# Designs tried in a protein design chat: VH-VL binders against q9h9l3. Part 424

Target 1, 176 residues: q9h9l3
Amino acid sequence: PRKMVAIDCEMVGTGPKGHVSSLARCSIVNYNGDVLYDEYILPPCHIVDYRTRWSGIRKQHMVNATPFKIARGQILKILTGKIVVGHAIHNDFKALQYFHPKSLTRDTSHIPPLNRKADCPENATMSLKHLTKKLLNRDIQVGKSGHSSVEDAQATMELYKLVEVEWEEHLARNPP
Below, E stands for the ipSAE of ESMFold2; O stands for the ipSAE of OpenDDE; V2 stands for 0.75 times the mean of E and O plus 0.25 times the DockQ between their complexes.

## First folded at step 22 (VH-VL)

Design Md6 (framework fv_amlenetug; at its last look DockQ between E and O 0.76; V2 from the best seeds 0.00; counts 0 for: pae E 2.7 > 2)
Fold by ESMFold2, look of step 22:
Order: C-alpha cells, then sequence, then structure tokens
Structure Md6 (fold): chain C 176 residues (1-176), chain A 120 residues (1-120), chain B 108 residues (1-108)
C-alpha cells in the first residue's frame, strides 16, 4: 500500500583526477512515469570532468543548478517513506550521501526474475539499456549527447512493473 | 484548465477558528506541492504554509506556527488550512497556490482568494 | 530568513517605455530560486519569471529576468497598458519563502 517512485541520477567527476562521482542531475518519477522532480545539481566540490558523453551535463547546466545540500533536502522529502526503485541504485544513494531502508529499496540490476524474463543469468548484473531493449523493445541512452535521467527513471519503473507482484511476494517471505 | 477555488473565509472573533478549503481541478493534484499565501488589506504577499505532494512534510511561517495546520485530501483534490487562535493580524485574503513540482517552488497557479476578517 | 527589498517602491512610466525593477536579497540566493509575480487590483498574483530568468508559460517575451546572488532585475522592454500593476519578487531558496514588498508600476 506504500507509494512507489523511481529515481535516476547523472554524475560528474570530482576529486583527484575526476574519479569521484558527484551528483549533477536527479530525476524522480511516480508509478505512472509522471515527473515529480527533475533538477540539475551543483556539486559542493570543483567539477574536474563533466563526463558529458554519458551524463549529458555541460558547464552551462551548472549556472542555475541547485546547490547539492538544497537539492538533497528536496529529494529526501520525496523519497521518505516510499518504495524507491532504481538501477544500480546504490550509486545513486552514494551520490546523494543518503541511506534508504533496504526493505523499501528495489534495484532492477539485482532482481533474478527480471533477468530470467530477459533470458539472462539470474544473478548477472545487466545494464539498464540492455534490459530495456530486451524487455520493453525500447532504445534508451541513444547518441553522443549523454543519458536522460527522466527517460532512465521511467524505463526503470516500467521494468520493475514486469516483476512487481512476484518480487514483492518474494521480499515479504525473505525480508532483507 | 487549472482551477483553484478557495472557500471558508468570513468574519470571526479574536481567539476563534476557521477552516479554509481549496478545491483543485484541471491537473493531477497528488503530483504537486501546495501552499497558502496571504495578503493583508493594502499590503504585500506573505507565505503562510506549504505541504508536499503526499503530505509527508509541512512547513509554516513563524507567525502562524502552532496555530495553523495545513493538510490535503488527495482523493478529493482538496487543500485545507485549519486556523486556530486567530488574531487581528491574521486578517487577510488567503490564496491557495500550486507549486510546479512535488516540493515547494515557484507557484504557477493561484486561486481567487478568500477573505478572513478577525475582529475583537 | 532572507529579506527581499524591492526598488523603487513606485515606478511612474508611460506605455511604450522600458521598466526596470530591482529586487535585493539580504543573503545570497545562489540557486537563482527567485520568482517574479504580477498582481492587478482585485486579482490573484500571476507567475511571470522563475529561476531568475525563465519565463512562465504564456508570458510575453517583453518580460525578462536577470541577476544572481543578491541582486535580481525584472525588465519589461516596452510597457503595454495591461502591464500597469504591482510586481513582487519571491525567493523559494530557503524557508520561510519570503516575498519582496512590491513595486507598483503606474501610468505617468
Amino acid sequence: as target 1 above (176 residues)
Amino acid sequence: EVQLLESGGGLVQTGGSLRLSCAASGFTFSNYAMTWVRQAPGKGLEWVSSITYDSDFTDYADSVKGRFTISRDNSQNTLYLQMNSLRAEDTAVYYCAKARRAVEGPFDYWGQGTLVTVSS
Amino acid sequence: EIVLTQSPGTLSLSPGERATLSCRASQSVTSRYLAWYQQKPGQAPRLLIYGASTRATGIPDRFSGSGSGTDFTLTISRLEPEDFAVYYCQQYYSSPYTFGQGTKVEIK
């Protein structure tokens, strides 16, 4: 009876040699794929590598971006008490500097029934792009201009819906 | 067409209570934060209170904290403001407004307002 | 609390003239979470600009916003008769989400 949201984030490189992943965009959608939140976010540290080919983030996006601390507060207001769906979602939570209860977290990169539907090994970690193409007949993350976190969050929610009944029952019997 | 229709204003004595309602239509009410803003006669706008899209978080101006309660019923597309321990300084037109997102932000649609008059 | 101070209090101009309205914040609004509203007598406010410079839906291109940090400006490039109203800035950066006191734009 809890409400569900899906989240996807884009990261830029900070820290030594740009190797630290810092949050630069966050998109949150509801169960129907409606956008609840979509903001560019200014990391608190100097951006060394915009990673534009994958992130879609450019310097001009940072001019009006929401400071990380403010954006984090806004995002947490939306996520609190919700079942949160994501793909490799630990990376998103790490970039948010946030822990969401494991019992309310759904990671489409780690759902064996979803892999089975995709004719993939049940414990393999599959990319969002691959699962979306195989199970939804949809190409995402196309081109050289970077990913869309809105598109990716929407795809993640649709993938979860394919296994929602089975996986929720499994988690009820096997609490994390 | 987005519509917000306030009701429940009127004349009340100091120390009294009123409940304001705001009926929403023309958008998916449960996706957006909502707010109350008031305007005393001849004065500027004052933010009063905001509530997130699903009610989990509320916030209040210091001048009304402890006396006013914001709430919403997403099944009825209605926003409320319960106003207790009313004071003369609470006399104003009260507007409800829709944020552009699930948390408070710029307010892109406003109701017509409802007048609350608090007399001694 | 972030106090927004608008200037001038009243701006008396003729149709066709350029209007420049100022909003100064007591603390930096680094996210540019600043909005401008127009209010005519007996009417609800109307959102003009958000994010300091983004026009809201249906707002004519004669309205523009600029600024960052503590200093923000609303410009009306060529006043039309319907533009004579009171204008408010608002920050939505930090609670409480304060408004400026208003600038009245009136016919000279």
Scores: ipSAE 0.517, ipTM 0.848, lowest interface PAE 2.7, mean pLDDT 92
Fold by OpenDDE, look of step 22:
Structure Md6 (fold): chain C 176 residues (1-176), chain A 120 residues (1-120), chain B 108 residues (1-108)
Amino acid sequence: as target 1 above (176 residues)
Amino acid sequence: EVQLLESGGGLVQTGGSLRLSCAASGFTFSNYAMTWVRQAPGKGLEWVSSITYDSDFTDYADSVKGRFTISRDNSQNTLYLQMNSLRAEDTAVYYCAKARRAVEGPFDYWGQGTLVTVSS
Amino acid sequence: EIVLTQSPGTLSLSPGERATLSCRASQSVTSRYLAWYQQKPGQAPRLLIYGASTRATGIPDRFSGSGSGTDFTLTISRLEPEDFAVYYCQQYYSSPYTFGQGTKVEIK
């Protein structure tokens, strides 16, 4: 089995005016799309903005949420040593206060062959929603209930799998 | 249906070794952490060891550190416990238990256990 | 390590009565990481409650869990004959994972 996982995080607003993005949910799936991790996470600081429209996070989700420090430890046990796939994944790592080795990171928002396959400019940053619709003919992030991090992680993994062979070969020739 | 079947228990002398196995079925074995829990005769439950879904991390009770080794073969859906330098206090029924999560969690399924008896 | 202390050691009740079991932790445990198990003589333990208050699959609604911080409770609203057993609480909040010493619910 491939040591590869896909991650998607939802963030809420903390700090002054809620401008700090704090981790509030994290979902991790394996290569097959099976959920390895999916938890609501309690930020260390007071939540100012749940950003519910996008995050799907509500106050009720934080009642028994996993404390950030504990969640981070759990998540790192899964990510360590793995190839980690994500979309605009630098935001997820930032929220986790963790930085994965670049050589083991795959960001589907920056894979030219993926954009090419979707008839998009290779150097453009396309949304996960758009790529998923174009390449997988699947609608994600629909409705007003916010995103599903599990759904987004699964979509991200499936998108990467479309270009995995080509991209891994490219990276082998051009190590980051 | 989830099934866990322990084997390998028996009588062994102090200082001896024994290897337990747990055959798993009814779920995607490679997605879940696994655990050994033991119970001495007439006593309570004691956590012994855990291993994550991909074997990247293992953990042990202080009472067995350096003597016991937990491992798994995901291709065979099997969990193992290698027990060396066995002591009388290691005498117990050893249960194989499935965690609800890949890294940890409550133990939502248990085997029927296998008895290990260590005698002098 | 986190020590879990259960009380009482033995609870003698009759069928139909309410059973209240206590589990006290030596330090605060996030409720999400507290579980309860049932063990009948000669059988393996069975998960009853996890996350302090969530019933496992197939567990009757007469079983309920509550609590937070250091104090947790398992309640059996109306004891059935098959409920007479030993009950253990367990935390998986931090290593080493620890169990309470158990409470025996026996028939009066």
Scores: ipSAE 0.893, ipTM 0.945, lowest interface PAE 0.5, mean pLDDT 96
ESMFold2 (binder alone), look of step 22: mean pLDDT 93; pTM 0.946

Design Md7 (framework fv_amlenetug; at its last look DockQ between E and O 0.85; V2 from the best seeds 0.00; counts 0 for: pae E 3.6 > 2)
Fold by ESMFold2, look of step 22:
Structure Md7 (fold): chain C 176 residues (1-176), chain A 120 residues (1-120), chain B 108 residues (1-108)
Amino acid sequence: as target 1 above (176 residues)
Amino acid sequence: EVQLLESGGGLVQTGGSLRLSCAASGFTFSNYAMTWVRQAPGKGLEWVSSITYDSDFTDYADSVKGRFTISRDNSQNTLYLQMNSLRAEDTAVYYCAKARRAVAGPFDYWGQGTLVTVSS
Amino acid sequence: EIVLTQSPGTLSLSPGERATLSCRASQSVTSRYLAWYQQKPGQAPRLLIYGASTRATGIPDRFSGSGSGTDFTLTISRLEPEDFAVYYCQQYFSSPYTFGQGTKVEIK
């Protein structure tokens, strides 16, 4: 019934000493992994630290980046009313200055059946890279050139599909 | 090959109604926003309406707001424009166009258009 | 509402010449959201450039776009016979997603 999307974001450092995480890229994929949205985003504040090793964001990406307010409006039009899947997704929503309904949120960093499939403790917070390697036999986030939010969103959706039937039934019987 | 085929145009009297259709093929229709753009004979292009990939958000030019309704059926790969209370100034070729993404954006493929003529 | 004003209205040139078409916005438009279309008589528009400077798939290198803020330019470095057409700019930054009034490029 409800449509499902996966989201992943890359952040840069703003504010004092670059410690504030601000949105600089957002990728959204559908259930089949097709890209619905993938944009570089210009934070409203001065960028202090591009965090390129992890974010993959460089100065040239900001030249034609979408202003945060515009990008946020576009992203929220896609997310509204959808089941949204992410990994440690609270960070993505914080960067978007948005809180999606918990009943429509799926966080692959906190799904006990998924950890069990990876032979990990059910209560552990596992990285996307680790789960993807264990369960999909794929290497993501390789090297020091930064993460791909498209690759990460696609991996997140594939991981969720491994436990989707079980977890959706669990949530239907145990509403958040 | 991406194809968009508009239909449903024709001659109609002022105050009448008409429903345009746009049949889409060659791409995953449900991934992309869709748009209607019109062009009066001998005139420039005018944006009419856009709809998100999932129908959840629609938008309209002020000149058609309240009279036109955009919709889509993703199971049939079809975009629609319901046009009510038609006026002479609505006479135009109506094009459907595909955005490059799930929200309105650059329109990378266009149909050949269907002519709507509104007469007194 | 963002109004796009194109200049000149008509540009009369010979094949092989450089064409320079201007589009001025009434408000700043992020270059990411500025597109150019070509339209030949009796045909649908064709996307040439989006993001002010990115060529759409299959568009020859002789077409280039530039500009930012309120001032944008489409350049055709060497006009070919098939390039004589009407050209429209469009912003998709904010609704309504307005077009310019067009520049006709015609053979001298």
Scores: ipSAE 0.410, ipTM 0.813, lowest interface PAE 3.6, mean pLDDT 92
Fold by OpenDDE, look of step 22:
Structure Md7 (fold): chain C 176 residues (1-176), chain A 120 residues (1-120), chain B 108 residues (1-108)
Amino acid sequence: as target 1 above (176 residues)
Amino acid sequence: EVQLLESGGGLVQTGGSLRLSCAASGFTFSNYAMTWVRQAPGKGLEWVSSITYDSDFTDYADSVKGRFTISRDNSQNTLYLQMNSLRAEDTAVYYCAKARRAVAGPFDYWGQGTLVTVSS
Amino acid sequence: EIVLTQSPGTLSLSPGERATLSCRASQSVTSRYLAWYQQKPGQAPRLLIYGASTRATGIPDRFSGSGSGTDFTLTISRLEPEDFAVYYCQQYFSSPYTFGQGTKVEIK
C-alpha cells in the first residue's frame, strides 16, 4: 500500500560556537501516525549547545544515546524507497547526512495548497506550529521544555494528508 | 493480548525442505520487525533471521544464509520461514518473536515454538 | 560478531537470596541495545529487561538490570521459587543479534 513515512529530527549545536547542527533525536511515523522510530542520537563531535529550549534535548538524553552511524543505518532502512514527509525537511536530511530523492520527498513547508487551505500566502514559509493550529486546531511545541519530535512528525503527516490527493496529482503532472 | 503461534514443524530428511508459519494477533503486525530464533535440544538461543516491518530488508545468520528465506504477509498477519537444504544441525525448536520496533529491537513477545527435526 | 559471555554458568541459591548474573560483551554495546530473557523448562523465553535497565511490561520490581560498555548485570533482589530458570542476555546493537550462552539459576 502506501509507502509513506513522516520524519522529524532534533538537532544540537556542535563545532565552533555550536554553529553546526548535529542530529540528536529522530522520530519517524507511518501513515497512521504510529511510531516506527524514536531514538536519541549521539553526535560524533562534542555537544556545545543542547539548544534545549527548542530541541528538548538535555545532557541526560545523551548518556546512552545511539551512536550517529548506527542510528543513521537504522533510519535509512526505514526511509529508503519511501515517500518521506517532513517540514523544512532539508534540515533533517542535512543532519542525517543523507539526501532522499526529490521525487520521493514531501516538504510541508513548501506546499502551496496547504498554505492556501490555512489562509496563508501560497509562497510563504509557514511554521509547523502555525499550520497545525490553523488546520488541525491543535497546539504543538507548547511550553519551554522543547519540541517533541514524535508530535511534530505526527502533525506533519496529518497536515500532508489534508492535501495529499491534490498534491500528488500536481506532482504527477509536474515531476520535480 | 499479543499472540504468536508457530506451525509447520516436523520430521524431515537431510537435504529436505520445510516451511514454517507464525500467525500473529493482538498487535499491529505491519508496524514491527519479526524474527526467528531457534534452540537446539538442551542448548541456548540462536538468532536465525529477521525481517523489517515492510519486508524491505531481511537478515540471516551465517549458518542459514543461502538456505533459509524469511518473508511475511502483512495482510494475513503471518510470518514465514522457508527452510531448504536442511541439515542435522538445523534440528531445533523454532520460535517466532516480535521485535519492539519496526526495524529491530528486543523481542518482547515469543511464540511457544515449533520443533523441527532433521534426520539422516 | 559481538560475543556475549555470561557468568556464572550455574548459580545455586535458595529462595530469598540475591542473584547476580553477569554478561560480558566482546566489544562495546550501547546500553540501549542490551536485553535479558528468562526461560523456564519447556517454555518460550520471556523478555525481562531491555535497554540494559528497563523492565518489560509485567516484570516484578525484584528484577533489575545495569551496566554499560562491555559489562552488564542482571540482579534478582530476592529469589522467588518461580525465578529458578535459565537467563540469557542478548544484544541487538548489530547483526547478528547474538545471545549469551545462558546462566542457570537453580535451587541450592
Scores: ipSAE 0.836, ipTM 0.926, lowest interface PAE 0.6, mean pLDDT 96
ESMFold2 (binder alone), look of step 22: mean pLDDT 93; pTM 0.949

Design Md8 (framework fv_amlenetug; at its last look DockQ between E and O 0.55; V2 from the best seeds 0.00; counts 0 for: pae E 8.0 > 2)
Fold by OpenDDE, look of step 22:
Structure Md8 (fold): chain C 176 residues (1-176), chain A 120 residues (1-120), chain B 108 residues (1-108)
Amino acid sequence: as target 1 above (176 residues)
Amino acid sequence: EVQLLESGGGLVQTGGSLRLSCAASGFTFSNYAMTWVRQAPGKGLEWVSSINYDSDFTDYADSVKGRFTISRDNSQNTLYLQMNSLRAEDTAVYYCAKARRAVAGPFDYWGQGTLVTVSS
Amino acid sequence: EIVLTQSPGTLSLSPGERATLSCRASQSVTSRYLAWYQQKPGQAPRLLIYGASTRATGIPDRFSGSGSGTDFTLTISRLEPEDFAVYYCQQYYSSPYTFGQGTKVEIK
């Protein structure tokens, strides 16, 4: 079924030396790429490093950001029961402090047919940027303003759709 | 143009049942959460129930939990409210409202409402 | 639940005057999740403001929203005859999604 969403999160650094990755933005799109959720999120701890170059997060984005607890509840209402597609999605779930059922998770960074289609080694971990360029002929994560989580979520969904049939059949035969 | 049209309201006895419908058009129905809000005669607005864009999540006011069921048919662009064990205090105009987002949000479009009258 | 208390209950003004409506929340509400609605007699409510300060589509500039935390305000800079109605604030921050009891703006 196409009860599927794609998620991408941006994280900032908290804790000592900013080494803890805390959720600061979450974007969720449906199968068609329509935005279902896109919010800035306020971490429970003080932000030490905005990681702006990569995250795109700035201090002004946190002024009226949604508290983490509230945002987590909203996001879970969207994800529950869905097939969730993401790239290196374990990082997103970790930051969200939520773990989606493995059988309902699709990680585009670990789909051999996708890598094969992109003329990459099947067992290699390729970046979203690289796969998007190779397979969708689209440039993402350009410039110095940081990533767009909406753009990344949309790209992730589009990549998965390229191998959806094959991969779903594979998973049906080899359930995780 | 977004349009929401409620139907199914009417007179019903206490303990009875009624099913409301809301026909939606002018937007991608399946992308948005939908909500029922009611208004008793001469009173304010009361949130009744909400349903996620794909029906995987439903929520109810405590006053109607266990008695009302919200549902939707995205193939028909229709929202429903099944009301059982109706009480006099359920008497109100029931509005169908569109949320701005898939899970919740402000209600950016409303129907004209349908009147439900529960008599003893 | 979050209780929203609006004040005043009734506001009597003349066309051309400034109207200031208050909405106080029983607990802090992220401004992104506060809305204002207008309802005229015999009509459905109409969204005016969402996110505390963003005007909905088609809403005149004379309507503005402000506030944060527990205190929110709807301002009508210059009342037009068609602005005399009941106004509701609403939070969609957490379930149940509650409304204020309403403020009636009536002609003096």
Scores: ipSAE 0.188, ipTM 0.745, lowest interface PAE 2.4, mean pLDDT 94
Fold by ESMFold2, look of step 22:
Structure Md8 (fold): chain C 176 residues (1-176), chain A 120 residues (1-120), chain B 108 residues (1-108)
Amino acid sequence: as target 1 above (176 residues)
Amino acid sequence: EVQLLESGGGLVQTGGSLRLSCAASGFTFSNYAMTWVRQAPGKGLEWVSSINYDSDFTDYADSVKGRFTISRDNSQNTLYLQMNSLRAEDTAVYYCAKARRAVAGPFDYWGQGTLVTVSS
Amino acid sequence: EIVLTQSPGTLSLSPGERATLSCRASQSVTSRYLAWYQQKPGQAPRLLIYGASTRATGIPDRFSGSGSGTDFTLTISRLEPEDFAVYYCQQYYSSPYTFGQGTKVEIK
């Protein structure tokens, strides 16, 4: 049985006018929700917009942050060979500059049975906050101090477990 | 409270084999990378080998590569070092250490070590 | 391989004095993935500082770390009797995860 982890990242704005999303925090949890990795990450380029209201990233977090190249290596050593669960996970992989096999990728923002369980349209893109409230009776991303990638990764794993048997069977019958 | 207890050290002849064990308690063993570090008598610290939290990655110092094998049993909270083709220069106190994270380093808890003596 | 060279080899000081220990890397470690350990005779090493400047859990405020690139420093602001020991720096940026040769801090 292949091991499963959940990942969530927070990004800051770099590049012209802060439009490029660069990795500034990454959290990884195991199947039981235990934290395997949680680091603030220093982008290789100047930070133009911390995006603090959503990212929770502030200047003080960058003082001892792990440089991107090093953090990427550490993160990939954890992800390699694993089923990786995330929410809108293509954004996380883009920020990591990484291509995880589709057969080992699970995206809770695009799982029709999960939407159905939440009484939502099966093809709608649903927010993590909404799904977590509806299906787990739990409030995440509370307040205006930004998101917690640990909290979000844990919620993502819990949500996937609700549909894991059905969705894994579906993927086995319908390989990507 | 975190505890690491090494065992299996002793006297062995050149070319011989020895298996070290490290019993872990007081933390979730399967969340953290583990490592072996050795210290020859009167000398400094030398990294020997590390294994990540789930055994999917191992790495070795050049001086032991091909001769030593690191492994772990997460169900028994135990780290191992199989040492083959032992040489006089392998004589050292061998420490078991816990990383703070799922991959190697930094090492926040250490055992008290077990002595390996290799005689010709 | 990244070689770490510590200086001085021995630092002879009195209790209450400030100790400054240096660690120089053969390659730039932009990562700040540098740790400091303390080791007393007959004992296992103890982690003091990681990430170049972050104190490990339970380490007194008198221990601080600084530096980046190739040059790193451990400072003990006011030596206590229990601080006389050997200190090692270690990089955990790339395998092999090398240690410096040690600096002995001894009582004058």
Scores: ipSAE 0.014, ipTM 0.631, lowest interface PAE 8.0, mean pLDDT 90
ESMFold2 (binder alone), look of step 22: mean pLDDT 93; pTM 0.946

Design Md9 (framework fv_amlenetug; at its last look DockQ between E and O 0.59; V2 from the best seeds 0.00; counts 0 for: pae E 5.6 > 2)
Fold by OpenDDE, look of step 22:
Structure Md9 (fold): chain C 176 residues (1-176), chain A 120 residues (1-120), chain B 108 residues (1-108)
Amino acid sequence: as target 1 above (176 residues)
Amino acid sequence: EVQLLESGGGLVQTGGSLRLSCAASGFTFSNYAMTWVRQAPGKGLEWVSSISYDSDFTDYADSVKGRFTISRDNSQNTLYLQMNSLRAEDTAVYYCAKARRAVAGPFDYWGQGTLVTVSS
Amino acid sequence: EIVLTQSPGTLSLSPGERATLSCRASQSVTSRYLAWYQQKPGQAPRLLIYGASTRATGIPDRFSGSGSGTDFTLTISRLEPEDFAVYYCQQYYSSPYTFGQGTKVEIK
């Protein structure tokens, strides 16, 4: 029915001083929040910083992790032709070294009606954690163990569903 | 309980066509990739074709590419395999198998299979 | 394609004995994408192990999988009468999703 998925990625630091963000986990859920994809991914370069506090990624997760090129192929098979929902999704696409058509992209960090619903300035960039708490009364990204990309993807989808009708109508009138 | 039930097998002449069906139940059919695997009499398992959860992606073994078409109807929880230009070497038990993931994965449930016999 | 070669072709053992089955890949396969199946005569295959070492639902703990790279192993710690069957390894790392030719575990 609805060709819509939500994606969330976790990145680790590679390259000099770990300043390059490399994909280390990707989670994709369907419209109902069911997990379609969830894999740890092995970057092509040496990991300098696991960024565990935020990413939740540990060295043990990289044991037998899916090589990046293989994971990218798998993920693209899911994303291609879909409406892809994410939060600050440009970071995810950058890490994937893939750019989804803008007309098929939904970034919950840039949806004014969503911010309005959360009593936030329409043009402000709000965190997923904040929007989820405000609109879904749910706490995500709790603790020091890092984020759960599945949880974040599910939250992102649920947030979008709150404004889906209005936003899709807006986009229809104002195509990107 | 997950159930997969194949049907449509039978005897067909070389060059003929046959359509297999697989009725699925006991799981959210539309969330998982589905696969056909065949087994010739007394032989091993051979992957034939796979289809993603939403039909956007299909894949075929080289041995059947251009002749077989995999499809699905998620509203009916049914998987299909249209087999055209059948050959003697296509003779096998055809199994319907559920993948653990939306696009691929191990086959965690199998049907009982349906026999396809192609006579020359 | 990735060719999976199983050995031995036939393994003759008695109930209670340990069975060790090998699956060798023509190229490296991420262990996450290696599976083992059991097939008894006249029955459909049954998933035993996936991700090289994870037992499928309902599979007894006497079945275990291990390995990485190109070499994978299925172990049955103590054979039960119902374990005498044909076992297949399979990779779903890349298309085509190939199977090994099978190992028959038979009663000595």
Scores: ipSAE 0.734, ipTM 0.906, lowest interface PAE 0.8, mean pLDDT 95
Fold by ESMFold2, look of step 22:
Structure Md9 (fold): chain C 176 residues (1-176), chain A 120 residues (1-120), chain B 108 residues (1-108)
Amino acid sequence: as target 1 above (176 residues)
Amino acid sequence: EVQLLESGGGLVQTGGSLRLSCAASGFTFSNYAMTWVRQAPGKGLEWVSSISYDSDFTDYADSVKGRFTISRDNSQNTLYLQMNSLRAEDTAVYYCAKARRAVAGPFDYWGQGTLVTVSS
Amino acid sequence: EIVLTQSPGTLSLSPGERATLSCRASQSVTSRYLAWYQQKPGQAPRLLIYGASTRATGIPDRFSGSGSGTDFTLTISRLEPEDFAVYYCQQYYSSPYTFGQGTKVEIK
């Protein structure tokens, strides 16, 4: 069986008016929630808006951050060949400038059985915070200091485990 | 207390083979890249080979490429170096070292080394 | 391949003196990917500095690192008797992860 990892990223604002989302932190955990990767990442372009309230990224984090090109290489070496779990994971892959095979991608924001467990419409896009509270009885992203990508990646893996057997069987019968 | 213990060194003739082992303890072995570094008597350090935490990526110094094979067994917390077609210039102390990261990094813990002597 | 050239080859000093060791890379290495190691005779290397300037766990504050790009420096502010050893720089920016040839710090 293929090995499974979960990823979560934090973005800052670049480009005009800070509207472009650029990678500034990435965390990867294994199936057991052990941290395989956690780095602050320096975007290749000027940071306009740190988005600290949500991202938790501050100016001091960028002083010795890993340059984007190097961080991307490190991250892709971990992701290649793995089942990668994330929440709204398209945004993470976009920030990485990377496409992971759909057959190896699991997005907890788009898994109907997971929504059913949370008493949500199967086609709704639910936040990680909401699903984690409802299904794991945990509060994540607490306070005003921003998100932790380690905490979020760990929560995402635990959420996927709740539906793993059912969803993997579904995907085996319905290959993308 | 991180501990790395090399074994398998010894005297071997040119063209022969040896397999080095490195037993790891005191850390989660399967989370970190591992590396072999060698040092010929009286000489400096030479990077030999590295392997990622999951074995998906390996790399070798040009001087050993095609002759040496790095591998790991994460279920036994053991790093290996299979050394074939040995030459006199492969005579060295071989160290195993733990990286700080899953695929690359500085080497924060080293074993005491095992001596490989290649003679005719 | 990135070649690291250390200078001087040998540095002869007395205890209490300041040692300055240089490492020059053949092409740019970002500061996050340069390390310094100490090796005493008959012993394995010991990590001193990583990320060009961050001291490893348990390393005394008399050791400091600096530099960026192609030029890096290890400084020992006041030499102790235990500091007479060979020092190696290493880059882990890109494979092959090369070492410098070493600088021997010896008693004058």
Scores: ipSAE 0.154, ipTM 0.712, lowest interface PAE 5.6, mean pLDDT 90
ESMFold2 (binder alone), look of step 22: mean pLDDT 93; pTM 0.948

